# VH-VL binders against S-adenosyl-L-methionine-dependent tRNA 4-demethylwyosine synthase (TYW1): the designs that were tried, part 15

Target 1, 149 residues: S-adenosyl-L-methionine-dependent tRNA 4-demethylwyosine synthase (TYW1), of Arabidopsis thaliana (Mouse-ear cress) (q8rxn5r50to198)
Amino acid sequence: GKIFFISQTGTAKALAQRLHELCASNDIAFDIVDPHSYEPEDLPKETLVLFIASTWDGGKPPKNGEFLVNWLGESAEDFRVGSLLLSDCKFAVFGVGSRAYGESYNAVAKELSSRMIGLGGLEMIPVGEGDVDDGELDRAFQDWCDGVI
Below, E stands for the ipSAE of ESMFold2; O stands for the ipSAE of OpenDDE; V2 stands for 0.75 times the mean of E and O plus 0.25 times the DockQ between their complexes.

## First folded at step 22 (VH-VL; framework fv_burosumab)

Design Y2 (from W3 with heavy chain G56S; at its last look DockQ between E and O 0.63; V2 from the best seeds 0.49)
Fold by OpenDDE, look of step 22:
Structure Y2 (fold): chain C 149 residues (1-149), chain A 123 residues (1-123), chain B 106 residues (1-106)
Amino acid sequence: as target 1 above (149 residues)
Amino acid sequence: QVQLVQSGAEVKKPGASVKVSCKASGYTFTNHYMHWVRQAPGQGLEWMGIINPKGSNTNNAQKFQGRVTMTRDTSTSTVYMELSSLRSEDTAVYYCARGPYRGWLPEYYFDYWGQGTMVTVSS
Amino acid sequence: AIQLTQSPSSLSASVGDRVTITCRASQGISSDLVWYQQKPGKAPKLLIYDASSLESGVPSRFSGSGSGTDFTLTISSLQPEDFATYYCQQFNSYPTFGPGTKVDIK
């Protein structure tokens, strides 16, 4: 499996590392991947994908995830790709955001989930949502991890 | 050489189902998408749907959604198309057709065809 | 759905003739067009892909041209085995076929 971190300030990256360690402690092997260095066209080869995704200014993805998110969006709208692409991929998404941004709260995580589903992916559990401002981020993340592992 | 060999002609009554097979050889079966296209007597060609290389998902023309089921068996290199709730207007020659790809992207045209299977629906 | 038309619907020609068939799309499809040949009782055979690329094994007397909405299939010198029905097909969206052009012997 792959653990992707879409991170601007490092919070999502740190959580991804934590998830990786948690999986390892349960004898579950994942590769931590920076989407910036990942070829999106390899995504159909993945059977299990976990996203830890921050939402940045204006509801946009951080720079390291921009290409992948855009690729997913374009692919989901392409009739040649559609639901045929990721039908063998199970996935889950955890969002890192702030409710202070209103409708943009965890917009990237929600978009990732929507696009993955549109491409035929199987969502393991609903999108996890973490708020960096409410002091409950760690708890929310742990709850999400418990559902994934 | 690439070959697609389809099952024999079928005669069905309205409301019945028909399942046509297409056995592939001469290439890596699990690399290519497979399409189904039909042609009514004396008429043109009509695309029905596509099945991915692994056989884990399909995309059907809206006209046939809910009525057509495509499957594939990698162990026998065979693709199947089942059409249910048959109507007289379903009388046609049904073709399996291989879809080429560019990189990871399927192309929605057809480089090799089966010989066709005539399906007749009559009371 | 993208609709294709062909002209003419049928034509009669002699061996050695230059034959031209046109295909028109209801909207722009770039170069996402192929041509097939179909003989009675047989499956279609791919001749041209990407509007102008000759499929492997197809005689060089066949050629395709065009982009956008107007396309042409040309047989430079008609041979006895070329009498058949020819279809254009677009793959810029979900596949649709032209109605076909029957090429008969004069």
Scores: ipSAE 0.297, ipTM 0.775, lowest interface PAE 1.6, mean pLDDT 95
Fold by ESMFold2, look of step 22:
Structure Y2 (fold): chain C 149 residues (1-149), chain A 123 residues (1-123), chain B 106 residues (1-106)
Amino acid sequence: as target 1 above (149 residues)
Amino acid sequence: QVQLVQSGAEVKKPGASVKVSCKASGYTFTNHYMHWVRQAPGQGLEWMGIINPKGSNTNNAQKFQGRVTMTRDTSTSTVYMELSSLRSEDTAVYYCARGPYRGWLPEYYFDYWGQGTMVTVSS
Amino acid sequence: AIQLTQSPSSLSASVGDRVTITCRASQGISSDLVWYQQKPGKAPKLLIYDASSLESGVPSRFSGSGSGTDFTLTISSLQPEDFATYYCQQFNSYPTFGPGTKVDIK
């Protein structure tokens, strides 16, 4: 399996490391992946993918994940691939955001989920919605992790 | 050496179903999409649909929506096409076919074909 | 769906003749066209892809040209083994095929 962190300030990365440790303690092996160093054209080879993604200014993905997120969108609209691409891929997404930004709240995580579904991936659980401003981020993350594991 | 070997000829009554198999060899089965194309006697070719054999996802031509089901068995490297509610117009040779890639993108033309399976629908 | 027509529907020619077959698309398809050869009782064989690229193992007497809506397959010097039906197919969208051109040797 792979855990992708899409992070601007390191919060999503730290949560991805914690998820990796939780999986290892439950005898579940994952690799932590920075999408900046990942070739998106390899994604169809993956069978289990977890995303920890923050939303940055204007609802945009952090730079380290921008290419992957854009690639997913373009692929979902290409008739040659579309819903056929991720035919054997399970996934889940946890978002790191802030409700203070209204409609941009966890926009990247929601876009990732929408694109992965459109590409034929199987969503294991609903998008996890973390809020850095409400003091409940760690609880939301733990609840999501419990659902994944 | 890439080879696609199909099941033998079938004779069916109107309203029945037919299931044609296509066994792949000479390549990694799950790395290539598989298409089905048919050809009525003395007529041209018609694309029916596609399966990504890594899983169960398919995309069927609009004309065959609701009548065609494609499945695969990775342990035998075999794709199946089932056509239901057969009509006399479904009499054709049915081909499985494989397409090339341009980089990572699958192209929808066919460099390898099965030998064809004749399906005859008659009362 | 993108419709393809072919001209002529059939032709007869002698060994050594130059043979030209045309394919027309109902809308622009860039260079997303292939040509197949099919002999009786056999599956189609890919000859040309991307309108003009020769498939590996195909004799150099076969060539393709065109882009947009109008495409041509040419056999520069017809050989006895070239008796077959030739089909164009577009892959700019979900595949559609031309109706075929039958080439008979006199």
Scores: ipSAE 0.573, ipTM 0.822, lowest interface PAE 1.5, mean pLDDT 91
ESMFold2 (binder alone), look of step 22: mean pLDDT 91; pTM 0.935

Design Y3 (from V4 with heavy chain G99A; at its last look DockQ between E and O 0.67; V2 from the best seeds 0.00; counts 0 for: pae O 4.0 > 2)
Fold by OpenDDE, look of step 22:
Structure Y3 (fold): chain C 149 residues (1-149), chain A 123 residues (1-123), chain B 106 residues (1-106)
Amino acid sequence: as target 1 above (149 residues)
Amino acid sequence: QVQLVQSGAEVKKPGASVKVSCKASGYTFTNHYMHWVRQAPGQGLEWMGIINPRGGNTNNAQKFQGRVTMTRDTSTSTVYMELSSLRSEDTAVYYCARAPYRGWLPEYYFDYWGQGTMVTVSS
Amino acid sequence: AIQLTQSPSSLSASVGDRVTITCRASQGISSDLVWYQQKPGKAPKLLIYDASSLESGVPSRFSGSGSGTDFTLTISSLQPEDFATYYCQQFNSYPTFGPGTKVDIK
């Protein structure tokens, strides 16, 4: 499996590392991947993908995830890609955001989930949502981890 | 060489179901998408849907949604198409057809075809 | 859905003749068109893909041209084995087929 971190300030990256360690402690092997260095066309080869995704200014993805998120969006709009591309990929998404941004709260995580589903991926559990402002981020993340492991 | 060998002719009553098989050989079965296309007697060709290489998900024509089920058995390199609630207008030759690739994307045209399976629906 | 039409619906020709079949799409489909040959009791056979690319193993007397909405299949010199029905098919959207053109012996 792959653990992707879409991160601007490092929070999502740190959580991805934590998830990786948690998986390892349960004898579950994942590769931590920076989407910036990942070829999106390899995504259909993945059978298990976990996203830890921050939402940045204006509800946009951080720079390291911009290409992958855009690729997913464009692919989902192509009928040839459609509901077939990721049909063998189980996935889950955890969002890192702030409710202070209203409708943009965890917009990237929600978009990832929507696009993955649109491309035929199987969502293991609903999108996890973490708020960096409410002091409950770690708890929310742990609850989400308990659902995927 | 690539070969797609389909099951034999079927005769069904209205309301029944039919399941047609397509056994593939001569290539890596789990690499290619498979389509189903039918042709009523003396008529043209009609696309039914597509199934992914490893099975588990399909994209069906709107006309057949809810009535067609496509599956794969990788152990036998066989694709199946089941059509339920059969009607007289479902009388046709049914073809499995392999999809080629354009780069990493599946194409929605067909480079190899099965020999066809005649399905007759009559009272 | 994208509609395809073909012209003519049928034609009679002799061995050695130049045969031209046209296919028209209801909207622009770029070069996302293929041509098939079908003989009675047999499955279709792919001849041309991407409007003008010859499929491997297909004789060079077959050629395709066109883009957008108007396409043409040409048989430069008709052979005895070429008497069949020919279909165009678009894959710019979910697949649709032309109604076919039957090529009979004169």
Scores: ipSAE 0.040, ipTM 0.670, lowest interface PAE 4.0, mean pLDDT 93
Fold by ESMFold2, look of step 22:
Structure Y3 (fold): chain C 149 residues (1-149), chain A 123 residues (1-123), chain B 106 residues (1-106)
Amino acid sequence: as target 1 above (149 residues)
Amino acid sequence: QVQLVQSGAEVKKPGASVKVSCKASGYTFTNHYMHWVRQAPGQGLEWMGIINPRGGNTNNAQKFQGRVTMTRDTSTSTVYMELSSLRSEDTAVYYCARAPYRGWLPEYYFDYWGQGTMVTVSS
Amino acid sequence: AIQLTQSPSSLSASVGDRVTITCRASQGISSDLVWYQQKPGKAPKLLIYDASSLESGVPSRFSGSGSGTDFTLTISSLQPEDFATYYCQQFNSYPTFGPGTKVDIK
């Protein structure tokens, strides 16, 4: 399995490390992956993918995940690719955001979920929605982890 | 040696269904997308659809939407195509056709073909 | 849909002749074109992919050229086993095929 962190300030990366430790304690092997160094064309090889993604200013992905997010968008809109690509891939997404962004609240996580579904991926649980501003991020993350594990 | 061996010829009445099998050997079945292509007697070739044998997802040509179902069985390395509500114009030779490997991406030309299955629809 | 035409629709030739077959696309398809050979009662066989790349095991007397909308298959010295129908196919979009060119013995 792969755990991708898409992180601007390190919060999503830290949560990915916590998830990795939780998986290891349950004898579930995952690699933590910085998408900056990941080749997106390898994604169809993956059968289990977890994303922890923050949304940054203007609803944009952090730079380390920009290429992967853009690649997913382009692939999902390629009529010859569509839902064929990720037909054997289960996934889940946890978003790190702020409700102060209004419509941009966890926009990156929601886009990831939408694109993965459009490419044929099977969403394991609904998008986890973390809010850094309301003091409930850790609870939201733990609840999401419980659903994944 | 790559081989695609299809099931035998079929004669059907209008309104019936037909299911054609295509057994693959000589390569890693899940690495190559499989297509179905048909050819009416004395006519050219017509693409029907594509299946990802790894997960079983399909995409069918618009002309056949609602009438064609493609499936696979990874344990036997076999792809199936079922065409329902048959009409006389469905009389054709049906081919399974393998795409070249393109690193899990779908490819839309065909390096190996099955021997073909004649399906005749007549009253 | 991208339509392909082929010219000529049929031809007669002798062993040893140089044969050229053309394929024209209704819109630009870059080099996303393949050529197949089909003998009566048999499945098509891939000859050329990406307009000019020779498939493994295909004799070097076969060659392909072209890009955009105009493509050519050439058989430099026709052999007895080359009498067949030849089809072009584009893969710039969902596959469509040319109507075929039948090559007969004189």
Scores: ipSAE 0.390, ipTM 0.792, lowest interface PAE 2.4, mean pLDDT 91
ESMFold2 (binder alone), look of step 22: mean pLDDT 95; pTM 0.962

Design Y4 (from W3 with light chain D32E; at its last fold request DockQ between E and O 0.74; V2 from the best seeds 0.71)
Fold by ESMFold2, look of step 22:
Structure Y4 (fold): chain C 149 residues (1-149), chain A 123 residues (1-123), chain B 106 residues (1-106)
Amino acid sequence: as target 1 above (149 residues)
Amino acid sequence: QVQLVQSGAEVKKPGASVKVSCKASGYTFTNHYMHWVRQAPGQGLEWMGIINPKGGNTNNAQKFQGRVTMTRDTSTSTVYMELSSLRSEDTAVYYCARGPYRGWLPEYYFDYWGQGTMVTVSS
Amino acid sequence: AIQLTQSPSSLSASVGDRVTITCRASQGISSELVWYQQKPGKAPKLLIYDASSLESGVPSRFSGSGSGTDFTLTISSLQPEDFATYYCQQFNSYPTFGPGTKVDIK
């Protein structure tokens, strides 16, 4: 399995590390991956992927995930692959955002989920929605982790 | 040495179903998408749909939505196409076909074809 | 859906003749067109891909040209084994095929 973090300020990265520790304590092996150093064309080989993704600056993805997010979007719209591409892949997404962004609240996580579904991936649980400003981020994350594990 | 070997000819009555098999050899079965194309007497070739044998997801031409089901068995390197609610205009030769890749992207033209399976629908 | 037409629908020619058949697409498809040869009772055989690229093992007397909407398959010197039906197919979108051009012995 792979845990991808898409992080602006390090919050999503820290949550990914916490998820990795929780998985390891349950005898579930995952690699933590910075998408900047990941070749997206290898994604069809993955059978289980988890995303921890932050939304920043007008609903845009952090730089370390921009290429992967764009690649997913382009692939989802390409008739040659589309829903065939990730037909053997389960996934889940947790978003790190702020309701101060309005309609852009967790936009990256929601787009990521939409693209993975469009590529044929099986969403394990609904997108987890974390809010850095409401004091309940840790509880939302833990609830999401419990659903994934 | 890529080979696609299809099951034998079928004769069916209207309203029945037919299931055609295509056994692949000479390559890694799950690394290539498989297409189905048919050719009716007096008509041209017609693309029916595609299956990704890794995972089994399909995309069928709109004309056949609800009537065609494609499956595969990775242990035998075989894809199947089942066409239901048959009618006389479904009389055709049915081909499985494989296309090349440009990089990681599949191209939707066919460098390898099965030998074809004649399906005749008559009352 | 992208419709393809072919001209002529049939032709009669002698061994050694230069044969030209055309394929026209209902919209621009860049160079995303292939040509197949089909003999009775056999599956189609790929001859030309990307409008002009010769498939491995296909004799050099076959050539393709064109882009956009107008495409041509040429057989420079027809051989006895070239009497067949020829189909174009686009792959700019979900595949569609031309209606075929039958090449017969005169």
Scores: ipSAE 0.613, ipTM 0.838, lowest interface PAE 1.4, mean pLDDT 91
Fold by OpenDDE, fold request of step 25:
Structure Y4 (fold): chain C 149 residues (1-149), chain A 123 residues (1-123), chain B 106 residues (1-106)
Amino acid sequence: as target 1 above (149 residues)
Amino acid sequence: QVQLVQSGAEVKKPGASVKVSCKASGYTFTNHYMHWVRQAPGQGLEWMGIINPKGGNTNNAQKFQGRVTMTRDTSTSTVYMELSSLRSEDTAVYYCARGPYRGWLPEYYFDYWGQGTMVTVSS
Amino acid sequence: AIQLTQSPSSLSASVGDRVTITCRASQGISSELVWYQQKPGKAPKLLIYDASSLESGVPSRFSGSGSGTDFTLTISSLQPEDFATYYCQQFNSYPTFGPGTKVDIK
């Protein structure tokens, strides 16, 4: 499986590392992947994908995830592939954001989920949402991890 | 050499279902999308739908949604098309046809065709 | 859906003749058009892809041209085995076919 971290300040990346360690402790092997270095065209080869994604300025993805998120969006809208792209690809998304941004709260995570579903992905559990400002981020993340592992 | 070999002719009554098979050989089965196209006697060609290389996901023409099911078995390199609730206007030769791809994207034209399966729907 | 028309619907020609078949799309499809040959009782055979690219194994007497909405299939010198029905097909959106052009022997 793959654990993608879309991160601006490092919070999402740190959570991805935590998830990776948690998986390892349960004898589940994942690769931690920076989307910036990932070829999106390899996505159809994946059978299990976990996203830890922060939402940044204006509800946009951090720079390292910008290309992937855009690629997913374009592919989902392409009549040639759409839901045909993925086969038996389970996925889950955890969002890192702040409710202070109103409608933009975890917008990237929600988009990732929507696009993955549109591409034929199988969502394991609903999008997990973490707020960096409410003191509950760790708890929210743990609950989400319990759902995917 | 690429070959697509389809199952034999079928005769069905209205309301019944038909399942046509298409066995592929001569290429990497799991690399190509497969399409189904039909042709009524003396008429033109009509695209029915597409199934992805590894199976599990399909996209059918709106006309056939809810009535056509496409599947594939990678272990036998066989694609199946099942059409239910048959009616007389479904009488046609049904073709499986391989779609080429450009990069990761399928091209929606057909470079190799099965020999066709005649399906006759009559009372 | 994108509609394709063909002209003529049928024609009679002799061996050695130059044959031209046209295909018109209801809207611009760039070069996303292919041509097939179909003989009675047989499946269609791909001749031209991307409007003008000759499929492997197809004789060089076949050629395709055009872009946008108007396309042409040309057989420079008709051979006995070329008497068949020819179809254009667009793949700019979900596939649609032309009605076909039957080429008969004069």
Scores: ipSAE 0.797, ipTM 0.911, lowest interface PAE 0.7, mean pLDDT 96
ESMFold2 (binder alone), look of step 22: mean pLDDT 93; pTM 0.948
OpenDDE, look of step 22: ipSAE 0.680; ipTM 0.882
ESMFold2, fold request of step 25: ipSAE 0.605, 0.592, 0.586; ipTM 0.849, 0.848, 0.845
ESMFold2 (binder alone), fold request of step 25: mean pLDDT 93, 93, 93; pTM 0.950, 0.951, 0.952
OpenDDE, fold request of step 25: ipSAE 0.756, 0.774; ipTM 0.899, 0.904

Design Y5 (from W3 with heavy chain Q62R; at its last look DockQ between E and O 0.76; V2 from the best seeds 0.61)
Fold by ESMFold2, look of step 22:
Structure Y5 (fold): chain C 149 residues (1-149), chain A 123 residues (1-123), chain B 106 residues (1-106)
Amino acid sequence: as target 1 above (149 residues)
Amino acid sequence: QVQLVQSGAEVKKPGASVKVSCKASGYTFTNHYMHWVRQAPGQGLEWMGIINPKGGNTNNARKFQGRVTMTRDTSTSTVYMELSSLRSEDTAVYYCARGPYRGWLPEYYFDYWGQGTMVTVSS
Amino acid sequence: AIQLTQSPSSLSASVGDRVTITCRASQGISSDLVWYQQKPGKAPKLLIYDASSLESGVPSRFSGSGSGTDFTLTISSLQPEDFATYYCQQFNSYPTFGPGTKVDIK
């Protein structure tokens, strides 16, 4: 399995590390992956993928995940692969956002979920929605982790 | 050597269903999409749809929506195409076919074909 | 859907003749066209891909040309084993096929 963190200020990365530790304590092996160093064309080989993704300025992905997010969008619209690409891939997404962004609240996580579903992936649980400003981020994350595990 | 071997000819009445098999060998079965193409007697070719055998997801041509079901069995390296509510117009040779890749992207033309399965629909 | 037409629908030619078959697409398809040969009772065989690239093991007397909407398959010196029907197919979108050109050897 792979845990991808898409992070600008390190919050999503720290949550990914917590998830990795929780999985390890339950004897579930995952690799933590910085999407900057990941070849997106290897994604069809993955069978279990977890995303922890922040939404940044203007609803945009942090730089380390920008290429992967764009690649997913382009692939979802390519008739040759579309809904066939990730047909053996289960996934889940947790978003790190702020309601101060209004309609852009957790936009990256929601887009990731939409793209992964459109590519044929099986969403294990609904997108987790964390808010860095409401004091409930850790609780939202823990609830999401409990659902994944 | 890549080989696609299909099940034998079928004769069906209108309203019945037919299930055609295609057994693949000579390559890693789950690494390549499989297509189905049909050809009515004395006529041209028509693409019916595609399956990714790794996860089993399919995409069917709009003309066959609701009537065609494609499945696979990875343990036997076999894909299946089932066409329901048969009509006389469905009389054709049915082919499974495999396309090449350019890099990681599948191309939708066919360098390997099964031998074909004749399905005759008559009263 | 992208429609393909072929011309002629059939022809008769002698061994050694130069034969040309055309395929026209209803819209631009770049070079996303292939040619197949099909003999009676057999599955189609890929001859040409990407409009002009010769498939491995296909005799060099076969060639393809064209881009956009107009494409040609040429057999430079017709042989007895070239009796067959020839189909073009586009892969710029979900596959569609031309209606075929039947080549009879005199």
Scores: ipSAE 0.565, ipTM 0.834, lowest interface PAE 1.6, mean pLDDT 91
Fold by OpenDDE, look of step 22:
Structure Y5 (fold): chain C 149 residues (1-149), chain A 123 residues (1-123), chain B 106 residues (1-106)
Amino acid sequence: as target 1 above (149 residues)
Amino acid sequence: QVQLVQSGAEVKKPGASVKVSCKASGYTFTNHYMHWVRQAPGQGLEWMGIINPKGGNTNNARKFQGRVTMTRDTSTSTVYMELSSLRSEDTAVYYCARGPYRGWLPEYYFDYWGQGTMVTVSS
Amino acid sequence: AIQLTQSPSSLSASVGDRVTITCRASQGISSDLVWYQQKPGKAPKLLIYDASSLESGVPSRFSGSGSGTDFTLTISSLQPEDFATYYCQQFNSYPTFGPGTKVDIK
């Protein structure tokens, strides 16, 4: 499996590392991947994908995830691709955001989930939502991890 | 050489279902998308849908959505097309057809065809 | 859906004749057009892809041209085995076929 971190300030990256360690402790092997260095066209080869995604200014993805998120969007809307792209690809998304941004709260995570589903992926559990401002981020993340492991 | 061999002719009553098979050989089965195209007697060709190389995900023409199911068995290199709630207008020769690809992107034309399966729907 | 028309719907020709079939799309499809040959009781056979590329194993007497909305299939010198129905098909969107052009022996 792959653990993707879409991170601007490092919070999502740190959570991805934590998830990786948690999986390892349960004898589950994942590769931690920076989307910036990942070829999106390899995504159909994946059977298990976990996203830890921050939402940046204006509801946009951090720079390291910009290309992947855009690629997913374009692919999902392309009649040639659509739901054909993924097969037997289970995925889950955890969002790192702030409710202070209103409708943009965890917009990237929600978009990732929507696009993955549109591409034929199977969502394991609903999008996890973490708020960096409410002091409950760690708890929310743990609850989400309990659902995917 | 690439070969697509389809199952034999079928005769069905209205409301029934039909399942046509297409066995592929001569190439890497799991690399190519497979399409289904039908042709009513004396009529033109009509695209029905596409199934991805690994199986499990399909994209069907709107006309057949909810009524057509495409599957594939990698162990036998066989693709299946099941059409339910058959109507008289479904009488046609049904073809499986291999789709080329460029990189990871499927091409929606057909470089190899099965020999066709005649399906007759009559009361 | 993108609609294709063909002209003529049928034609009669002799061996050795130059035959030209046209295909027109209801909207621009770039070069996303293929040509098939179909004989009675047989499946279609791919002749040309990307409007002008000859499929492997297809005789060089077949050629395709055009882009946008107007396309042409040409048989430079008709052979006995070329009497068949020819279809154009676009793949710029969900696949649609032309109505076909039947080439009969004169």
Scores: ipSAE 0.553, ipTM 0.843, lowest interface PAE 1.0, mean pLDDT 96
ESMFold2 (binder alone), look of step 22: mean pLDDT 93; pTM 0.949

